# Ledger of designs, part 35: miniprotein binders against q9rrp1

Target 1, 274 residues: q9rrp1
Amino acid sequence: MASLNSALRTAQHVRTATRGALLWGYEQKLAREVKANGKLPRHLGLILDGNRRFARAAGLQREMGHSFGADKAHEVLQWCLELGIPSATIWVLSTDNGSREPAELAHILSLLEREARQLAVDPRIHANRVRVRAIGQHDNFPPQVLAALNNLEESTAGYEGMRLNIAVGYGGREEIVDAVQSYLRTQAAQGATLEQAAENLTPDAIGAHLYAADQPDPDFIIRTSGEIRLSGFMLWQSVYSEYYFCDVYWPGFRRVDFLRALRDFQGRDRRFGK
Key: E = the ipSAE of ESMFold2; O = the ipSAE of OpenDDE; V2 = 0.75 times the mean of E and O plus 0.25 times the DockQ between their complexes.

## First folded at step 26 (miniprotein)

Design j2 (at its last look DockQ between E and O 0.03; V2 from the best seeds 0.00; counts 0 for: pae O 11.2 > 1.5, pTM O .483 < .8, other shape alone 4.488 > 2.5, off the site)
Fold by OpenDDE base, look of step 26:
Structure j2 (fold): chain B 274 residues (1-274), chain A 102 residues (1-102)
Amino acid sequence: as target 1 above (274 residues)
Amino acid sequence: DPEELEKTIAEAQKLLERAELLLRFIQRALKWLGDPLLEWAQQALEQAKELLQKLRELLKQLEKRGNPEIKEQLDKLEKKIEELAERLKKIAEKIKQLEEKE
């Protein structure tokens, strides 16, 4: 026992000491540079890609890749809070992921339920007054998953701190369709004809009916895995977003990689189509 | 001697538990892809290989006495360590290629 605890302590001390004065020093320098610039995204988008590929590369089960992806999301939330990023949207599950093997989907949904229950009691959520929402199509989710998501939303609904959107069952085309349907229902409830509803249809009218329409559009979208595409993530809202593609699998995404992405955003001239 | 066999089995079991713990640590280090953790994972892998070698020596002493359960556990552990070694190597090569591009 004593030698194993010593090797564990030595491995923890080597882990703490070789988290290395150099990498820590560089990361602290980079964090100071990012903080000193002060230009942060008002709304950060995150495409959480590479969980399966990470698991395969590490030789873990796919399930472990998703669990490690969830742990990484908690770290990124902490980094957002430490920097004072006002809003973040994380893409966890797409609508197209419904085509996954039923067993894998069931595992992801069970993980989502667990993580939602953990967030609902997370001291960081309450201490920072983080308002959490699930965005996407949830009608086909298991009742226990819906209950966990609803409880998370309700427990944080009165908070005015950071806004966190968890995109689950989310698709960017589906969101636009849902927004147009919601618009049409609102017009109908106001007694508008179909012709009047068509005439009153503007980009802003669609925007007002999107998921999380009470938040600014994403200033910056980070995608992991080396894939150079949005895959429909915040399809409407991303019109003026800056993009950063990181060739790191999501579970391997480091605080240094996050700070490099933010430094890259800070160097960009946002012209907004001018 | 029966007592020497029990002692050797108990030593082999303790080494197996320790090697399984190191494997869990290597797997957990691989979760945190970064150079210091890769170096640590490599060191933990070398320690796990040394433990496997000691276990193989104990097995050769035990094989004369036929405990099939310890043999099967060790063969499973060896295969897992070899798979982790190859994966660590591929990850190290990929990290190095990413660093050479920055």
Scores: ipSAE 0.006, ipTM 0.250, lowest interface PAE 11.2, mean pLDDT 80
Fold by ESMFold2, look of step 26:
Structure j2 (fold): chain B 274 residues (1-274), chain A 102 residues (1-102)
Amino acid sequence: as target 1 above (274 residues)
Amino acid sequence: DPEELEKTIAEAQKLLERAELLLRFIQRALKWLGDPLLEWAQQALEQAKELLQKLRELLKQLEKRGNPEIKEQLDKLEKKIEELAERLKKIAEKIKQLEEKE
């Protein structure tokens, strides 16, 4: 019986190694299929969900999950650059900070500062001419966070390669209000009366004043953690977006998961083009 | 009996994974620290030390059984535990140095 148990353990070790090779081969095949198809999102939206639950599932403090989520965001940026996706928006922090403990919020903001400073000197950002913007309401952020975000935006402002939007302090309803205010200020600066501003108002006029108005609307949005809702992510711009909801928590989002989402996106156009 | 041994090995593997995540968190935080990150890095260090002690207890239980079938698994587990201990020692020194900078 001892020899049988040893043989079973050896067989399991070999089986695990064989499974790893098969998974690698599947991922490589999928990557080739996605690249060969060639249809990629023009503007990819990412709703990062499940950081806290990932940490809890691993028996760790919930707040640590945000650091793992930041690591994953760098991996996804790399995948977008490798495929040549021209625009991406990542939702990292909503406008509603009232329900979070102050220490967790401080950790998230410190992490944001560090990530912004690292991106500002990241060779991938400069070599690929990635224009990075922070979109949302930032007036109440600590000065060091604001300085890091401003430096990142200014150091990449002239780039015309990929566009990366980091939605921090972001809410879709707040974005619409900001856009309306910006529209009205522009009309007033041009000497328009309220009646003239109302007459000049169109959906395109509001769209021109959204945070990322210089980019096409997102055509594909991925949300992790299994929730089937958008929660106000790019509320105005996402009217025609295709949605993909993935059950994994964000820090566990793998390259194969990303490629599956892209393959699904590619198949949707084929289904409608019959 | 073999099923109980497999459960103990699986528990050790889960504790190793959790310790690895804690080490990844600490190592990332050491590049840039603010007050909340240093405090959380210290908490993660203490939790990792507790996991190391649990792992050593599990290793002692497995070694007392003296089962030759699992010798290679025990050697692998021991190697991982000592790698964890070395990394924790290095991290603890870095955190202590940061605390001294006040």
Scores: ipSAE 0.010, ipTM 0.456, lowest interface PAE 9.8, mean pLDDT 81
ESMFold2 (binder alone), look of step 26: mean pLDDT 74; pTM 0.663

Design j3 (at its last look DockQ between E and O 0.07; V2 from the best seeds 0.00; counts 0 for: pae E 18.2 > 1.5, pTM E .570 < .8, off the site)
Fold by ESMFold2, look of step 26:
Structure j3 (fold): chain B 274 residues (1-274), chain A 102 residues (1-102)
Amino acid sequence: as target 1 above (274 residues)
Amino acid sequence: DPEELEKTIAEAQKLLERAELLLRFIQRALKWAGDPLLEWAQQALEQLKELLQKLRELLKQLEKRGNPEIKEQLDKLEKKIEELAERLKKIAEKIKQLEEKE
């Protein structure tokens, strides 16, 4: 009896070790395939979803799910830097999050302050000359959060490497309204009448006033947690984006999941004869 | 010796943060993966036990100094260590259950 149980435990250990080696090998093979292909997004969009569901599945409070989500964002930043992806936008907090419980919102804002302060001194940001910007509506954020975001933007403003946009307090409809207001103010400053401003209005004129107008439109957008919708993420800019919907929750988004998404992006041209 | 006490408290807080992170990853590995990483989880559990032992040693050093100014900090640290110890026990039981089912 004891000898049989010992043999069964040994067999189970061997199976687990073999499976781990196979999974690691698959990830390495996939990384080589993605690098050999060479086609990478010029501007990657990331819709982070599933933090709360991850916490529930792990038996944790919601606040920990958001903390895991922040940790994962650092991992994805590293993956983008290693591959040389030149621009990324990460959607952290929408304008619609005001319906969350006050304690949860306060925790998310506290995490945002912490993460902004950490990014401002992160060696990877400075060594790779990553220019970081916070996009969205921030007027009602606590002063300490605003100060952290402003410091992060100011400390990286001169960098000419990768562009990282952190969409916080962001909604696509609000961005469009802000862009129209900015357009109208420039027309008024030039002495244009309302009729002239209306005559001068074009899609390109609005596009020039979006939050990150100095960057190309996103060409690839990844959303986690299995939801097949964009919820207003980069509403104007994403009209021609390719989309990838991943079933894992954001904190569980692995490097192999990221590489699979990139391989799918690379295959779009082959499948459509481009 | 307030400067030495503050350094010891900072060390304990760093170890507590590492322990909480490790516990978080163990819980994620056991629930989220769908394919439990028992060997990894066992190694991580041993590391968590070592961190807990280090935290208890630092708490003992802080208590030995007997500084009343740090009493509130000591009480908070002790509470967090006790919460960590209870969560460690639950994780160890979960790992044992998974080992016996396989």
Scores: ipSAE 0.000, ipTM 0.117, lowest interface PAE 18.2, mean pLDDT 78
Fold by OpenDDE base, look of step 26:
Structure j3 (fold): chain B 274 residues (1-274), chain A 102 residues (1-102)
Amino acid sequence: as target 1 above (274 residues)
Amino acid sequence: DPEELEKTIAEAQKLLERAELLLRFIQRALKWAGDPLLEWAQQALEQLKELLQKLRELLKQLEKRGNPEIKEQLDKLEKKIEELAERLKKIAEKIKQLEEKE
């Protein structure tokens, strides 16, 4: 008689292999459903949250959580390319993250420099003609980080494939302030008075001066970590965005979770305030 | 006790998943020489050594419990630990070679 333990373990191995195969089969079915529907976001927003919590839950250092978060960003880029998503913005670092411990900020900036250098030579970026930009306030970034970001932007500036915005030192209020300042400078350069600049100020005038003004507004924003808030992510542009909050830490975000989010977007009736 | 055995296997699996994460981190850190990540790669290396030691201790405890049905799972876990330990040795040598160049 095979012991109850042999049957339970064969059942657990069969359950793990069958769960793996069932999960794979489900993911492939879900991928076919999402592709067959064809309704994809024109611009996908991603709030990369939970790196620290992932590391803590795994009993890892915080730094490892950020590194796994960057690996996950490369996976999501691949998934976007495979689906043909035209634009994506990923939020890596907020302006408010400047209040983090100096050592953690220095780590995130070093990681950003490394990832920027890696992307600048990534065959997937060049083969797919991905145009990469950093968006946010970078004036206080270390010179080596700025050089790596600039090199990434310059190396991809002529590409007409997928647009990838990396939001670093990004805040949604700060972007609006920068847009208004840029508008005012443009008006002044045209010889407008302050009164004329005020009269000419429209929502579209602000929109034209946002960091990614040459891209459509985000159709869909995914946030990880179970937090149900935008925290200022694409504050202006998100007015008609669909939102999806995933109770998974960013480094744990799977292709199946991404496909579920896209299926959820496909099921939504976008009324645009009508 | 079968429940204690399942608990110990689940603990060993959690330690293995953590060790595989640490190894991926270290391998990523070592792609870029002169990165502050080298210091974190060293710290991750020490954590991985400790995890592998705990895994070996758990395996020895599981072997002493003499359940032949576990032997195939233990052999697979042991083989994974050996592969991780060999990768860890190569990583430690590579870290040392990077430190000697700075």
Scores: ipSAE 0.024, ipTM 0.452, lowest interface PAE 3.5, mean pLDDT 82
ESMFold2 (binder alone), look of step 26: mean pLDDT 74; pTM 0.658

Design j4 (at its last look DockQ between E and O 0.03; V2 from the best seeds 0.00; counts 0 for: pae E 17.1 > 1.5, pTM O .583 < .8, off the site)
Fold by OpenDDE base, look of step 26:
Structure j4 (fold): chain B 274 residues (1-274), chain A 102 residues (1-102)
Amino acid sequence: as target 1 above (274 residues)
Amino acid sequence: DPEELEETIAEAQKLLERLELLLRFIQRALKWLGDPLLEWAQQALEQAKKLLQKLRELLKQLEERGNPEIKEQLDKLEKKIEELAERLKKIAEKIKQLEEKE
């Protein structure tokens, strides 16, 4: 009996070390396959879901779930840069998150301020010429949070590398409303009547006034947490997006899970309604 | 029971992973101190101390079960617990030094 338990534990340590080495070897193989195919999203969407659920499952505070979610966003940025993904949008905070407890919202905003300050001095941002933008409705954000976001945008505004959009206070219906309002203001500034503005209203006219309208639509949207919905993320732009739903909480999202998602995208025939 | 011993080791490993996550969080919070980050670091430190204590209790239970086949695993776990305890102590000292400056 003792020899069988020693063999089972040696087999479990060999299984954990071999699972680590097999997982690493598999991840390296998968990375080579994804790179060799070369079909990558031009614009990657990421719905960062499951931070609170991760924290609860780990027996951690909610705030720690958000902090690990931010760490994971930095890892994913690195993975995007290593693969040469030209654009990414990450959804951090929705408009509907305003219904959260005031204390939880204050913590998320304080975290956002910290992460914005960190990104503004991140060597990876500057070395790779990453242009960062915050997208969403920010009018009600604390002045210090706005200042940190603006400083991040200004510090990267001249960069022509990867585009990174941070969706904060973002809602897809609200973005469409803001785009239509911006369109109407532009038409009015050109001396158009309301009737002329209505006649000139096209899908492309709305598209030109969306957040980050200077970027292509998302080719691929990944959502974590096992939830099979977009919840309004890039509502207009997602019309021809491929979707991948990963049953992993965002802070638990691994490079292997990311590479599996990209391999899944590479296998898809994008017909664009043809 | 060998199964109870494997379950106790698996519990200790899960607690160790949680403690390593907490320590990474606190170390990150301490790099970018603002008012809410100090409070979160303090709360996370108290959780990390509780996890460390529970890990030491589980280690002691595993040692008292006296299986020589797991001794090398227990010695590695003990060494890792002591490394984390020393990191926690340095973090606690750093938090205290920050509280004394505010």
Scores: ipSAE 0.023, ipTM 0.379, lowest interface PAE 5.6, mean pLDDT 82
Fold by ESMFold2, look of step 26:
Structure j4 (fold): chain B 274 residues (1-274), chain A 102 residues (1-102)
Amino acid sequence: as target 1 above (274 residues)
Amino acid sequence: DPEELEETIAEAQKLLERLELLLRFIQRALKWLGDPLLEWAQQALEQAKKLLQKLRELLKQLEERGNPEIKEQLDKLEKKIEELAERLKKIAEKIKQLEEKE
């Protein structure tokens, strides 16, 4: 009697353990395939989407969705470090925040402050010599958020390992306008007339004035939540990027999803020649 | 130090409210299961465990001070902490059960 129940419990345990091992084995096989191929993005772009929809689907307040989205970003940083991806840009907050209630925006900015402070002392950042920069328009951020971002940038400024850009208060059209204004100001400082500045304007001149001009253009961009558009993410730099649109919401983005995206990136070269 | 004691009690009350909200969110998420929701529930469970641990640390600090004026408040806090700890345990068991199905 008791022996039969024990045998049934053991058999069920073996079945669940076997399925778990097969799922883990698939992820490990995929990781080995991605590493063996060897082609990784030189600059990975990440559009974090679906935090609010994740919270809604779970019956949660939207603030919790953003909190779990922040935790997921730490996991993705770890995955990038493990694979040796040399540059990444994550889009945390766009310039277009007019549809958000003030309390939600305040919570997002509070999370940004917390995450910036945590990154500044994160052993992974320092051990891997990750250089972190915040890109975007920050004039209207609370002082404590600005201080946290500045400290993070200053504490990593000398690092020559992976480069991590945090796009916050960022919009691609605003970046282009800022670049043109910066170009015009440098031309004026050199004594150029408007006509001379117009004659000197080239795509490279605008590119040199973008926020992260010292880094290569992104070659692979992942957007979660199934939307098939870039919404102005790195608008100038992404003209030749490969794009991957993932159906999961950002807080539910798993390591296997990340590896599938990278495998897809690797497979695209075979269609157009090597 | 009366000011420090008041701050500790206020911190504990804020953490208690946060834990209760988080446990309600986890319970709701378990009604609408899918891979993203299960992963969210697992992550939220770990956050809830950290909040419970912090609450117990604060309770210990308050009990060590031995202030008889706050004895009733400490008894209420302890009772609520145990209620939420039991709820957290049941949520953890349910999550483990769901993981074994798939």
Scores: ipSAE 0.000, ipTM 0.151, lowest interface PAE 17.1, mean pLDDT 78
ESMFold2 (binder alone), look of step 26: mean pLDDT 79; pTM 0.763

Design j5 (at its last read DockQ between E and O 0.57; V2 from the best seeds 0.00; counts 0 for: pae E 3.2 > 1.5)
Fold by OpenDDE base, last read:
Structure j5 (fold): chain B 274 residues (1-274), chain A 102 residues (1-102)
Amino acid sequence: as target 1 above (274 residues)
Amino acid sequence: DPEELEETIAEAQKLLERLELLLRFIQRALKWAGDPLLEWAQQALEQAKELLQKLRELLKQLEKRGNPEIKEQLDKLEKKIEELAERLKKIAEKLKQLEEKE
């Protein structure tokens, strides 16, 4: 009996250690394959979904789910930098999320302030020349949150490395409305009539007035949480995006899940409607 | 029953993972001290103390069953519980020192 139990314990320790080593070896292989292919998104979209569900599944407070979601965003930024992804947009807060519980919204905004202040002094941001921008409608944000976002943008405005957009108070319909308003204001400032402004209105004219108009459209959008929808994320820009829906809550999203998504993108034939 | 012992060990492992998450949250809150982070850190600290107590109770129940087959798993579980208990103590001391400064 004692020898069989020692052998079973050794087999379980060898099985857990071998499973860990096999998973690590697989992730390293997958990372090499993704790097060797070289076909990466020029602009990666990320819909950060499942923070509350993660917390609930772990038996934690919902606030902790958002905190772990922010930690995961830092990990994904690191993975983007390691692969040389030129642009990323992360969706943190929707316009529709204004209807959330006041305490949850206050937490998300306090977290956003803290993370913005952290990024503004993050050695990885400065060493990699990462340009960070907040995109969305921010007029109703607390002054301290706006100050932290503005300081982050100003601190990185001259950088020509990776572009990181943080979508906060962001809605895809609202962005199109803001773009059309910006277009109309520009036409008016040029002395155009309303009729001329209507005649000059093209898809490219709207595109030039979007929040991130100086970046390519998202090649690839990853959504977590198992939800198969965009919910208005980059509504205009997503016309030719590839999509990947991961059945993992955002705080649980692993490097292996990210590499699997990129491998899936690499296998896709992008026809652009042809 | 061996299956009931494996289930109880699996429950203890889930409680350990939850405790590790709470400790990571509190450590983050302590790094970025500010309202409401301290209040949530205090709530998370109390939850972590309760989980630690439940884990110690589960360990004592498993030890009382006297199964020599699980002894090495129990010794590993005990060691991990005491490592987390010592981390929790150091976190609680730091949190108290921050509350005394506000």
Scores: ipSAE 0.288, ipTM 0.640, lowest interface PAE 1.7, mean pLDDT 86
Fold by ESMFold2, last read:
Structure j5 (fold): chain B 274 residues (1-274), chain A 102 residues (1-102)
Amino acid sequence: as target 1 above (274 residues)
Amino acid sequence: DPEELEETIAEAQKLLERLELLLRFIQRALKWAGDPLLEWAQQALEQAKELLQKLRELLKQLEKRGNPEIKEQLDKLEKKIEELAERLKKIAEKLKQLEEKE
């Protein structure tokens, strides 16, 4: 019995060490394969899910999970820059705040302020000329959060490198309503009647008034935490998006998981041209 | 007895991960002067101290029931605990300094 228990412990140690070395080697090989293939998303969408569940699983207060989620977002930005992905949209806060406790919402907004300030002075943003935009409905954000977001946008407005959209206070239905309102306002400023505006309305006309209309539609969307739904993320723009649903919580999303998603994207048959 | 040792080692590894996450949270809050999350960092510091104390108790239990077959695991665990204890001490000193300036 002692020999069996000793053998089991030894096998566990060997298996753990061997698995770690093989995983590291696999990740390095996969990174080279993904880069050599060269087919990368023109616009990557990221639905960040599982922050609270990650913290709970680790035995921490669930609100701390958002801080770990922010750290992971910085890691993923670095991975996108290393591969040369030209556009990314990251969904960090939806319009639906009705289920959140006030203290948690205040914490998320404080974190948003800190992260926006940090990005505005982040050497990676400036060295890579990343243009950062906050998309969504921001009217009800505290003034200090709005100031941080505005400073970040202004600090990067002239950059023509990677485009990073931070979807905060964002919902796809709300974006469509905003686009229609913007379209109608433009028509009215040009002297159009309602009948003329209706006659001029096309899918492209609506698309021109979406939050990030100057960028191509997302062609690849990753959602973490195992949920298989988009929840209104880029509802109008995602018609031809390929989707990848990863069964890890966002703070536990590893570089190998990211590379697997990209390899999956590289192997897909895209039937409708996006 | 071997099953109890493995359970204790697994518990210690889980608590080490939690302690490291708490230290990362506090260090992030401490990096920016006047960070609005300092109150949460103070709460996390108290949790980190409790975890370190629990980890030291688990290590003592493992050393008391010393099994030569787990010696390497115990040495790694002790080294990591000492590393995190030093990080916690530095973080606590910095947080105290920030509280005094405020």
Scores: ipSAE 0.371, ipTM 0.725, lowest interface PAE 3.2, mean pLDDT 84
ESMFold2, look of step 26: ipSAE 0.221; ipTM 0.645
ESMFold2 (binder alone), look of step 26: mean pLDDT 75; pTM 0.707
OpenDDE base, look of step 26: ipSAE 0.022; ipTM 0.424
ESMFold2, fold request of step 27: ipSAE 0.000, 0.311, 0.237; ipTM 0.100, 0.694, 0.652
ESMFold2 (binder alone), fold request of step 27: mean pLDDT 75, 76, 75; pTM 0.714, 0.717, 0.711
OpenDDE base, fold request of step 27: ipSAE 0.023, 0.257, 0.030; ipTM 0.343, 0.622, 0.340
ESMFold2, last read: ipSAE 0.295, 0.306; ipTM 0.688, 0.692
ESMFold2 (binder alone), last read: mean pLDDT 76, 75, 75; pTM 0.718, 0.706, 0.707
OpenDDE base, last read: ipSAE 0.021, 0.023; ipTM 0.374, 0.462

